# VH-VL binders against RNA polymerase II C-terminal domain phosphatase-like 3 (CPL3): the designs that were tried, part 1

Scores and structures below are computed, not measured.

Target 1, 181 residues: RNA polymerase II C-terminal domain phosphatase-like 3 (CPL3), of Arabidopsis thaliana (Mouse-ear cress) (q8ll04r923to1103)
Amino acid sequence: FASQKLSLVLDIDHTLLNSAKFNEVESRHEEILRKKEEQDREKPYRHLFRFLHMGMWTKLRPGIWNFLEKASKLYELHLYTMGNKLYATEMAKLLDPKGVLFNGRVISKGDDGDPLDGDERVPKSKDLEGVMGMESSVVIIDDSVRVWPQHKMNLIAVERYLYFPCSRRQFGLLGPSLLEL
Structure headers, positions and changes below count from the first letter of each chain, unless a header shows other numbers; antibody chains aren't numbered by Kabat.
F, E and O stand for the ipSAE by ESMFold2-Fast, ESMFold2 and OpenDDE, each averaged over both directions (binder to target, target to binder). V2 = 0.75 x the mean of E and O + 0.25 x the DockQ between their complexes.
[cut] stands for letters that were removed.
The coordinates of atoms that the task and the answers printed are left out; those that the model quotes come from them. Centres of patches stay.

## First folded at step 8 (VH-VL; framework fv_ustekinumab)

Design s02 (from b04 with heavy chain E101K)
Fold by ESMFold2-Fast, scan of step 8:
Structure s02 (fold): chain C 181 residues (1-181), chain A 121 residues (1-121), chain B 107 residues (1-107)
Amino acid sequence: as target 1 above (181 residues)
Amino acid sequence: EVQLVQSGAEVKKPGESLKISCKGSGYSFTDYWLGWVRQMPGKGLDWIGIIYPGDSDTRYSPSFQGQVTMSVDKSITTAYLQWNSLKASDTAMYYCARDYKWSGDYTFDYWGQGTLVTVSS
Amino acid sequence: DIQMTQSPSSLSASVGDRVTITCRASQGISNYLAWYQQKPEKAPKSLIYAASSLQSGVPSRFSGSGSGTDFTLTISSLQPEDFATYYCQQYDSYPLTFGQGTKLEIK
């Protein structure tokens, strides 16, 4: 049949970025974050954001801006999150401020309340509902194999991006987070 | 171009109900928080609250909690501010404003022209 | 709630003057501060966000500075269209709060 771009489905949490709620950040780390965010505003490409409406900090994965630019030329990009619609929409705006990368291709599976409710902190199953094209033309990038039980052959598992100390604790990990290094 | 167009001036008596509107155009209405700000005659700006049109999530100032209701009809890209029972102290100019959020900054970048509400016996 | 106090509450100036308006937060707000201009009978206009970043279309004679609790808005060479009331606003925490305003009047 006719040639079409492959679809690339991108997991948000712990794949493209890491978020932490204000109440999950220790006071000493908050002081560091505030100073880093002020410095980050001077950079051509921002990586650290403070979202007052959602009560959270978000740190983008290093290299994300270059990755998204290059990937968008080869794939139809889709965002996928277990978070709610507010979280999905805000992350999409953050990653695609001009509205040209995802073009409304954003899937959110959270059903109410907290913007991060139903994310990878409480694993739920994902599927390819809402993704156009044949399943064989889809590539998925996610840090969790367990949330894609029916599509493991389409999945490229990446190392979890854990910037905040609370994120390491959520996964039961010892040692410092990337913020602490 | 981004525009916020508010409903016309209202003259009411104490105890009456009122619903004023703010219509957004020129942008994705459901992707931006929309705020309401009150300005009493000759006074400064008071933040009332914000609403997210995509799911109707709200944040109210404690001073306005229970006094007014914010709502949205996203099918016509319109936000509303409603009173069940007006009082004379509600006399003010009411502004709607879009929250500037493309890069995570939380400021009001575009403002409606305002709706003057006069409550007098 | 975070209280925002502006000083002076009003000032008179002439075209060409350098004008400085200050804003003080009752607690540390980092750089989460915006400045607005309101002309008589008009809606406010956004001037500055993140304490020092100019909104698109704002003349370069406007500048903001400060971090923590003390902030300033400076107009380096006052123009006739600059006579207005200026407001600072913090967005560090809810509820969002404005200063009481500084009215800039022609001398």
Scores: ipSAE 0.286, ipTM 0.734, lowest interface PAE 4.0, mean pLDDT 84

Design s03 (from b04 with heavy chain E101H)
Fold by ESMFold2-Fast, scan of step 8:
Structure s03 (fold): chain C 181 residues (1-181), chain A 121 residues (1-121), chain B 107 residues (1-107)
Amino acid sequence: as target 1 above (181 residues)
Amino acid sequence: EVQLVQSGAEVKKPGESLKISCKGSGYSFTDYWLGWVRQMPGKGLDWIGIIYPGDSDTRYSPSFQGQVTMSVDKSITTAYLQWNSLKASDTAMYYCARDYHWSGDYTFDYWGQGTLVTVSS
Amino acid sequence: DIQMTQSPSSLSASVGDRVTITCRASQGISNYLAWYQQKPEKAPKSLIYAASSLQSGVPSRFSGSGSGTDFTLTISSLQPEDFATYYCQQYDSYPLTFGQGTKLEIK
């Protein structure tokens, strides 16, 4: 007596969060990040994380916790990244610490090695291999149209979330990042 | 209940090879890093390195790089620390410990009971 | 490498005492500091992470404070089971490093 939920495929990088490697962060920005991360720990819903073993900082998109809670009631949630398995697994745990949102529905297309290898900033394509259900029952949220060549009708393109100065520079943007504001 | 169970004590001679084990249970083995820590008799704690069981990615302390090898067998949720040729200076208690990193907040939340390795001629 | 220095190296105290142990990092480590307790011939036990967050199951008489380079572990009312060696450990950068330990002995 239950209706099937639609599938919602969520891009990780620049859609749900923005990550920057330690060696990409300037000393002045690192000092700011350290202070902000200490303050952020006091909050019920954390947004700024430092991952020593992956060598990177991660900043979650504002409103993400409310979005995931509401979306999980309407959709079967999937995570999708061109990053490697370690990165995908770590981000899934970060976004779903109780294991109730994604339930193992995580697709990673990157090679072994660097956690951010296969980053979508490199022009590569994505597909729905590994996502069960009819194509017409899938909605995709991603910041890049270019990586979904066969699924443009299913795609909701969102503004890239670029928190770190290095991320802004990598997309050729001038002006201050969200961290610098 | 999370447990890390290590292999029993070893008595070896210099030049011999050795592989000790650490078996995890009560949690998702491939979701956590696993570290190794050495404690020489009467001394403090020295970090050897960590391994991610999901893909066998490793990070070694510079002091231990090339001296030991970390590995895992996911099918039996077991991590290993191996020496090709033991030295008397390897005599120590060796601990494995789970690294709780999903939030970036913690390190080494659960520890094995330790494996005593004695290397003497 | 980041050097962790604990003080004192040892101290004697009585049950019911308030005990303070300090740990200093050779460079800023924010709050990426953990405290461990090790009883003789036993594995270390995690007490505190993120400088001040108490590990699940650890008695409330234990508390941690500090940020940057200077950190403190406090036991508000010492119990018989608290006589042990205490270690601080930074997880700001590789290699992970421990303090030399502070041995807490019965007076």
Scores: ipSAE 0.495, ipTM 0.790, lowest interface PAE 2.4, mean pLDDT 85

Design s04 (from b04 with heavy chain E101D)
Fold by ESMFold2-Fast, scan of step 8:
Structure s04 (fold): chain C 181 residues (1-181), chain A 121 residues (1-121), chain B 107 residues (1-107)
Amino acid sequence: as target 1 above (181 residues)
Amino acid sequence: EVQLVQSGAEVKKPGESLKISCKGSGYSFTDYWLGWVRQMPGKGLDWIGIIYPGDSDTRYSPSFQGQVTMSVDKSITTAYLQWNSLKASDTAMYYCARDYDWSGDYTFDYWGQGTLVTVSS
Amino acid sequence: DIQMTQSPSSLSASVGDRVTITCRASQGISNYLAWYQQKPEKAPKSLIYAASSLQSGVPSRFSGSGSGTDFTLTISSLQPEDFATYYCQQYDSYPLTFGQGTKLEIK
């Protein structure tokens, strides 16, 4: 319709948050994470979560709560992940517990199974299939330009958010993780 | 280490023009908004405006709109605050401060040391 | 414009005291509130953002709480270096606005 709101497509992994499976976290870091999660649980705005049923830790990008609230006033928010449906659904629920930000606008490209298994850590091609509206009215926020080969003009590339040591090793990076700082 | 280094103190007469600077280092200059704050002698903090160095987008306080101009030169990671015609009421300490990135979760996390501007006869 | 009112305007305290400073917004600002410390003739230093999140390097004796219109900055055990002027600031809406400041003085 004529006054259609701009769409904002948000990549989950390494853009809005970083996740690590329990078996990817070294014991020396596990104890630090458990203490930090307990402290974080008492805060009004939480950033560190331990998902027992999914076997993983999730750390939200700093500023995420303010960003989502303000962006939702200007854009129709969409979540996009190369992960599976279970992972996408749980992350959407985490970021939008009242169901008012994304309103079911969640795109997952992975097969059913382990939420962090498969090709989530490997760049894949993404497209705007499933996103309604004119291509010229879409803005994309993602940590990788390579996964949007046909939509580079719509893309705002952000620095990859890597909180866990295993995530830094996955991308071949040297030096301490944000957890270790 | 993130640093914002401001230009030195200025003594001016009413009607004169002035341009003061704020040089950023230790971070990606074009990824963060940069703000300006005025503090009159013995008074509190007054927000002037913010500028996004990546595209020079600006947001001014209504009280300062048309009174000052914010600009940047991203090639030397420097922001500027400029007056075409100073008034005695412009006498104040002027701070630059790094504002939020795309996330918008925080405001003014690092501050420059301040530039004292004195406007008198 | 959103008006920020701090109370008290000044207070005197001794090292080791628990100090509480309040800040009230004229309308709801969610958690978009920051706290700053300013020592005489120095630039302000960021202490807290998002009402309750400590800035890196800020001692744990500082804490912030509140949401909506009423906010509190607490120093659990006052140290000599904490004597300064404290400002709250909302960043929910433009123009950004600061409280008038609370001067914390040695008793």
Scores: ipSAE 0.000, ipTM 0.464, lowest interface PAE 15.3, mean pLDDT 81

Design s07 (from b04 with heavy chain W102F)
Fold by ESMFold2-Fast, scan of step 8:
Structure s07 (fold): chain C 181 residues (1-181), chain A 121 residues (1-121), chain B 107 residues (1-107)
Amino acid sequence: as target 1 above (181 residues)
Amino acid sequence: EVQLVQSGAEVKKPGESLKISCKGSGYSFTDYWLGWVRQMPGKGLDWIGIIYPGDSDTRYSPSFQGQVTMSVDKSITTAYLQWNSLKASDTAMYYCARDYEFSGDYTFDYWGQGTLVTVSS
Amino acid sequence: DIQMTQSPSSLSASVGDRVTITCRASQGISNYLAWYQQKPEKAPKSLIYAASSLQSGVPSRFSGSGSGTDFTLTISSLQPEDFATYYCQQYDSYPLTFGQGTKLEIK
C-alpha cells in the first residue's frame, strides 16, 4: 500500500518569499534591483525576479531551493496565501516550474483583484479546509500565528522574511531613505 | 574578480586633515553601496557609514556624523573617507567594504585590505 | 541602536573539535545577521549572511543558525586555518552594529 505522507502547508508571503509592487520601489532602488536581477539570472538557483505582467518584484528566501527539495521527499507540499488566485498560481509556477512539488495543491483566499491587496474584505484567517488528511498529520509553516486561530498546535512560526525596503518599513525595521529626509 | 584596494598607511598629527581612498574594480561600482568600518587597535569593528556611488547618498552612524565625510569619484571608481581635523582617538585601521542593502542576502561581502591611520603628537 | 553581544569572548579548542559561538541581539532582527572571520593583521572575511546562508567559497564545516534574537555559528570539525576572531553583525536596522568578537585560540 502507498503510504500517505504528512502534509506540509507553506505560507507564501514573508515565509517563502517577499514581493513588492513596482510603485512601492524608489527609482534609485529599482536601478540597483534591475542590475541585481540581471546578475542573478546567471546563477544556478535564481532568487530575484521581476514580473512585468504582475507589476512586482519577488525575492525568494535564502535556502528555499534546498528546503523545497528535502521537504518534498518527506511531505505532500501545499501552498497557502491570503493573496488572490493569480498571485498564488504565479508563485507556484516560480517555485515549481515542472509541476511536481505541489501538484495543484495551492490554496488562495484573496479576491480576483490585486495580488497584494490589503483590502479589509480579504479573509483574515486561514483554516485547513481543502487539505487532505487528519489534522494531526499536518504541519504548517507561517510567519503569523494570528491567521491560524484553530491550528496553533500544528504551527511552526518562522521569522518574517522582509527583503524590500518598503516591506521592512511596513514592519518598522528600515527607516526612510536619505532622499525622503 | 571583485577587488577593493585601499590607500597606504598614514601618520599624522592632531589637527591635520586627511583623505584616504578605496578603489573598486571587477564589478559595477554604481550598483553597490560602499561602507566604511573602523577598528581601533586591539578592539572590535565599528560601522562608520555607507555611501551609494551612483548619486553620493550617504548614511552615517550617529557616532560618526559630523566627525568624518564620505565621498566618491565615479570616473575612477574610488570612494574617500575624509577628516578636517584629526584627533588622537582617530588612530585605527579603516576598512572599506561593499554592501548591498536591498538584497537581504548579504551585507559586507568584499573588503579592502585596510588603511592604518596613526595620529600622535 | 541594536546591541550585539557575543559569547564567549574567547575560547581555546583543538583541531577536530566542534566549536559553537553565540550572538544575541538586544531586539528582534529576523534573519538579518552576518558572520565574519578575521585573522591577525588581515581584513574581515564574510562567512555567513541571512543568519544561515554560506558565502560562496566558504567550507561546509561552517554553519549558522538562529532567528530573532539568538544566533549561533558552528564549526563542525575545526581546522588549523580556522583559528581567528569571529564577529556577528546585524543589518536589520541602522546603524549597523557588530558584536564585540570571539577569539578562537589553539588549545
Scores: ipSAE 0.000, ipTM 0.458, lowest interface PAE 14.8, mean pLDDT 81

Design s10 (from b04 with heavy chain S103A)
Fold by ESMFold2-Fast, scan of step 8:
Structure s10 (fold): chain C 181 residues (1-181), chain A 121 residues (1-121), chain B 107 residues (1-107)
Amino acid sequence: as target 1 above (181 residues)
Amino acid sequence: EVQLVQSGAEVKKPGESLKISCKGSGYSFTDYWLGWVRQMPGKGLDWIGIIYPGDSDTRYSPSFQGQVTMSVDKSITTAYLQWNSLKASDTAMYYCARDYEWAGDYTFDYWGQGTLVTVSS
Amino acid sequence: DIQMTQSPSSLSASVGDRVTITCRASQGISNYLAWYQQKPEKAPKSLIYAASSLQSGVPSRFSGSGSGTDFTLTISSLQPEDFATYYCQQYDSYPLTFGQGTKLEIK
């Protein structure tokens, strides 16, 4: 007799991490990113990554490693992205190096789009198809309320994590990005 | 156990078509890029390109773009490298290799045994 | 394209020797460099990634160093099974490019 843990559905873009395509990063910022990524390799837990085949930089949200460790003990973790299968698979591997956190529970909705199909300036809809368990046993963490039109009572909305300057401009924000600080 | 098993040696004439294979086992085939590398007799390694089996997205070396075609058949976990018209200069050992991009780090971590292609007039 | 140049092209050494192989990139590639070993008539084997990170199962006598344009592969105490051709490869940008190879031969 097996009882399921509560399910926790985690949005990738602007919730767990922020990514920027190579062509969206200014040359001066690329120099800074290369230096920071090299230094970041020496740390016990890495937060900055360069993906050649996806053509992008990815910065993990501060505290993510501690959060995932604790959450995995209480919930069945699911990843959800409007990005394509390649992006979802690579981000899942990045966040779960030993394959023990998500156990194949990864949902990607952007099979025909770019890896960063999760541009939330244009509303897209998400649903709980592919997530096992009763709806009442699901908790969702996402930076956008608008993408969950039928599941608002299950949603914990978090502040968008915008590390790259292009991401700030994407949401109409002026002033320095976290990369520039 | 991760394995990449390639098809056997081929002997062809210029102008003939050819399709060689690389079968993956022991891992999730659609979750890893697969690369192809050429080694001319007595020479070094030349990168041909990579394919992502999950959606058949490809990246070719400019030197090989238009000369060969990479494809996959997910149902039998097999990748292919194909020529429509072989040239004598295509004579080489062809390796497939799993392209392991982990956390931005990259290597060809598992290699097939190679397929020797000989094109002679 | 980024050109990778190895030196020497060939080297003769004895078991127990310390061997050093150098790889130079035509432009800065940070630490996006891998090293491979290829024995005669065999497929290449991955040794090192990220310039200095040793692959699982590779003996600790192998080490890599360098960043930017200049890289080194070192074998601290050469063993009989180490006689092979060694290749560096950059993965900073497309197309992926290999060095021409360094053939390590027994004296």
Scores: ipSAE 0.473, ipTM 0.786, lowest interface PAE 2.7, mean pLDDT 85

Design s11 (from b04 with heavy chain S103V)
Fold by ESMFold2-Fast, scan of step 8:
Structure s11 (fold): chain C 181 residues (1-181), chain A 121 residues (1-121), chain B 107 residues (1-107)
Amino acid sequence: as target 1 above (181 residues)
Amino acid sequence: EVQLVQSGAEVKKPGESLKISCKGSGYSFTDYWLGWVRQMPGKGLDWIGIIYPGDSDTRYSPSFQGQVTMSVDKSITTAYLQWNSLKASDTAMYYCARDYEWVGDYTFDYWGQGTLVTVSS
Amino acid sequence: DIQMTQSPSSLSASVGDRVTITCRASQGISNYLAWYQQKPEKAPKSLIYAASSLQSGVPSRFSGSGSGTDFTLTISSLQPEDFATYYCQQYDSYPLTFGQGTKLEIK
C-alpha cells in the first residue's frame, strides 16, 4: 500500500541562489568578487563560488545551509530548475556535497550547452510531473507564483534573491545590487 | 579503482588521419570533464582542451581549435582525439586526464598512460 | 594568455634537503594554481590544488603556498622518489597554461 511522504520542491535560481555569467560581470565587480570569494573560502559555510568551465559565479542565499539541514529532516527534498542538466547537476552537488539531501531528485527543463540557458532567466510554467506522492503532500518554494499556474495552493512564494547587478537589470530594478552594498 | 586507459602508439605519415582513444572506468564517466594534454619530445605540457561527456560540450585551446576534434562515446565510456590530416609537428605524447573542478579545487586528478604519436615521412 | 614561469629551470639536490620551486603568473590568478610531478616516461601526477591543498595520498613533506602572482612548492625533506620534473598550472582563465617545468636532479 501507498506510503505518503511530505515532499518539498525547491526552485534553484533566485530562490536558493543567484548566478551570473562571467560576461555579465563588469571588471570592477569581478575584482570585488575575487576578494570576497578568497575571504569566503576560509569559512566553514561557503556562499560564493566561481566555476571556470561553466563560466559563472554563484552566490548562495543567506541561511541556506541551516534551511537545507532542517528541511531534510521533515521533507523529501527535490530540486526544480528551468536550467539545463549540467547546471542542475552542479548546483545539486554544490548544495548537497555529501549526497544525502536530494538523492537524485533533481528536475531540469533546459537544453544542453549553456548552463544558464534562457529558460532559467525567463520563467516558464512548471508542473509536478516526476514528483512522487499525492499533490496534497507536496510543498513548493519558488520566487515566482506565475510559473506554477496549477499548484498555487501548494506554493510558498519567497522574495527573489538577486545578488548580482545583471540579475537586478534582468528584472528591471533600479538601485544597487547586494554585491554593490 | 579509477582508471584511464589510452590506445597504443601510432606511427603515421603527414596527411594521414588518426583517431586515438581514452577509456574511463571505475567512476561515473558522464559526471567529469575529460582533458587532453600534449607533450612534445623533451618539452613541457601543453593543454589541448576539455570535453564534458554528459553532453559533448567542448572547450579548446586557441592553439588547437580547428586542428583536432574531441568526441566521446558514452556507451563504451571512451573519449577520442582526432586529426583529419596529420603534420610532422603533431609528433608528441598525448595524455588524457580526468578534469576535476569543484569549488576551490581544480586538478587533472587521474591521467592515462599516454599515447605516443610519431608523424614522419 | 596567462604566462607561467618557473624558477629555476633545473636544480640539483641531495636526499634530505629542503627544496623550493617557484612559479610566477603574468597576471593575478588568486589561488587557482595546481602542481604536478612527472617522472621520466610516466604520466604526470597531481600533487597540489588551490595553491596549497594537498592531494589525497601525497606525502606531507610536499606543501604549496602563495596567491596572486607568486607561488612556491616546497619539499621539506627530499626522498629518492622525489627526483622528477615539477609543473605548475593556472586555472584562472582559458586557455589553461602550464609552467615550463623544473627538473629536480640528484646532486
Scores: ipSAE 0.372, ipTM 0.749, lowest interface PAE 3.2, mean pLDDT 84

Design s12 (from b04 with heavy chain S103L)
Fold by ESMFold2-Fast, scan of step 8:
Structure s12 (fold): chain C 181 residues (1-181), chain A 121 residues (1-121), chain B 107 residues (1-107)
Amino acid sequence: as target 1 above (181 residues)
Amino acid sequence: EVQLVQSGAEVKKPGESLKISCKGSGYSFTDYWLGWVRQMPGKGLDWIGIIYPGDSDTRYSPSFQGQVTMSVDKSITTAYLQWNSLKASDTAMYYCARDYEWLGDYTFDYWGQGTLVTVSS
Amino acid sequence: DIQMTQSPSSLSASVGDRVTITCRASQGISNYLAWYQQKPEKAPKSLIYAASSLQSGVPSRFSGSGSGTDFTLTISSLQPEDFATYYCQQYDSYPLTFGQGTKLEIK
């Protein structure tokens, strides 16, 4: 038999990680983030990062490192984002520092330099253009069903990962974020 | 092997235009930021700015904003630093350097050999 | 802008000496600090990032320490090839800023 490895398409934002631009973070929360980042840097597997050139903080979903290791054994991994090429490239490097997980299988649909720019009033649609193989051999993990209108049967919807207070407000949620607890 | 090769020395008069180059090889050119640094004779290092070759996004030092322009030509893996009108105070060594990212940390890990620009009447 | 001040501006040392160079930031920069070595008429070379992480290929006699505002570069046993000018550089905030340099000279 031809060796078959199913494709796994992974949404970045609110699925594998949550990011917040510097200008979206209150000064008191930035003090907390700086202390947490220093502590996190000494751990074998980091989850909190500060990106100066992108102007943002990124918090990885708990369990992500173990998930990616296990998933890469069973699936051909793909990253999918509505962000721009810079964002996609930086996040791919972050999630795959040894360059062995995605092998350039990164899809970015954004045209602007702002990775978190959300002035679009309606969500963009995603499709499987650029993913090789049969559609029926693809599994998708994303926090939003609405962006996959033609591929709902391939989709595993996960709970949105919202770490930063600004991210909770973007989705109309009230109360403390994970950062504030 | 990663290398950045810069254009040769330039001798110019005030008011002239100039475009110097930095050619990258041995790595994915569009996946790394590229920085420019000035060093005036006998002085230290001054950061000019950085450019992301993948989409030409730029970050300039406020002291260089509007004084110089960074650009790239992806087809020949080359970055440029350009002046419309040179001044004697632009006399300096100009370095390009790759901005290396490792898990959110940044440093200039590979440097070009430098381009000496002399502006005198 | 964050100002980076190095101390001393120059020092003289002998081969085998332990050398310490200090860098101070005008405000807290956590550990977002890099160190570079520049030999006469040559481009700078990266030594350390994240205040204490040694770049690949850099000899183990080099080490960095510090966080916040005060940082130190140490050479545990000075070698002839170490005579150079050393620069610290913060990458906490734009614009990126360098210290004025410390020139390490033969005694």
Scores: ipSAE 0.419, ipTM 0.773, lowest interface PAE 3.0, mean pLDDT 85

Design s13 (from b04 with heavy chain S103F)
Fold by ESMFold2-Fast, scan of step 8:
Structure s13 (fold): chain C 181 residues (1-181), chain A 121 residues (1-121), chain B 107 residues (1-107)
Amino acid sequence: as target 1 above (181 residues)
Amino acid sequence: EVQLVQSGAEVKKPGESLKISCKGSGYSFTDYWLGWVRQMPGKGLDWIGIIYPGDSDTRYSPSFQGQVTMSVDKSITTAYLQWNSLKASDTAMYYCARDYEWFGDYTFDYWGQGTLVTVSS
Amino acid sequence: DIQMTQSPSSLSASVGDRVTITCRASQGISNYLAWYQQKPEKAPKSLIYAASSLQSGVPSRFSGSGSGTDFTLTISSLQPEDFATYYCQQYDSYPLTFGQGTKLEIK
């Protein structure tokens, strides 16, 4: 009956995680992040990562590991990002190191450039091309209703997960970030 | 093509009200923040504030809080900057400019041609 | 407020020269810096955003560099149409602030 499972399409950026390039992080916050990341390494389920080859920090949404475990038993999980293929592949490996959750079901709409390229700069839309199954059997979780113009009835909109100060500024928000709390 | 077209020059007396406009075209008006910038004669650029046309959310510079009001009319893709009572110190060129980023980061990619406001008795 | 200071306030140069203009922020602003060009009696034109990203349609002779507090705008080979006033702007924190401007004049 695995083929009869409902499909769950998960947005990466600002839904499952938040990323910031090294040059987007102030030196005072870099020191805090380094200490938090060292402490995070001691935990069985990690939430803060520093990717040297991509030049960026990634913070996973709280509760993500339990959510993915439970969701994978009920749904056929798909990852969807407006980011490029390199970014999508690295995030998929991060979220699914054993290769048992997504099984290659990763959709990226960006080019092969910057890991965060194509996410915020261009007014692009998402569609269900590349997701197998009937539209009526698909549930979508995303922080933005605007990027799903043809599938709003399938969408569960969640609050944007903005951990880094630069991400809050990107969405025009003032006040302390979750990192600063 | 993206274009911001501002209303014509205004000559006013102190105490008069004024409303100048900035009409956007060639893009989705409600998807981008729109900013206002003042330039006094012979001086540099001074940020007034920004407005999001989709819901009329506004952010003002503390220096301009209470001095001006930003608003929009989505039906004609037009933004406004308004004074209830003009002062001689309001004499300046006023520019509107579109925020580059979809969700707002307050750097401006397209600018209107400017509206010269002269306030004298 | 974050204070933006440009150096020099004015600069005389000849066509073909390599020109550098600097901008310094009073506190760290990461790469949240834009550069604008303003010709006399004209609206400003966007040149660079995110400290080093060239705006669409801007000639490749313009480049930006820097991060944190120190930033540079470079024109590799000055053209007659480049004589203008240049402004930097931070967009890291409210209120948005511009530098005082650097006037580039023909030598």
Scores: ipSAE 0.000, ipTM 0.458, lowest interface PAE 16.5, mean pLDDT 81

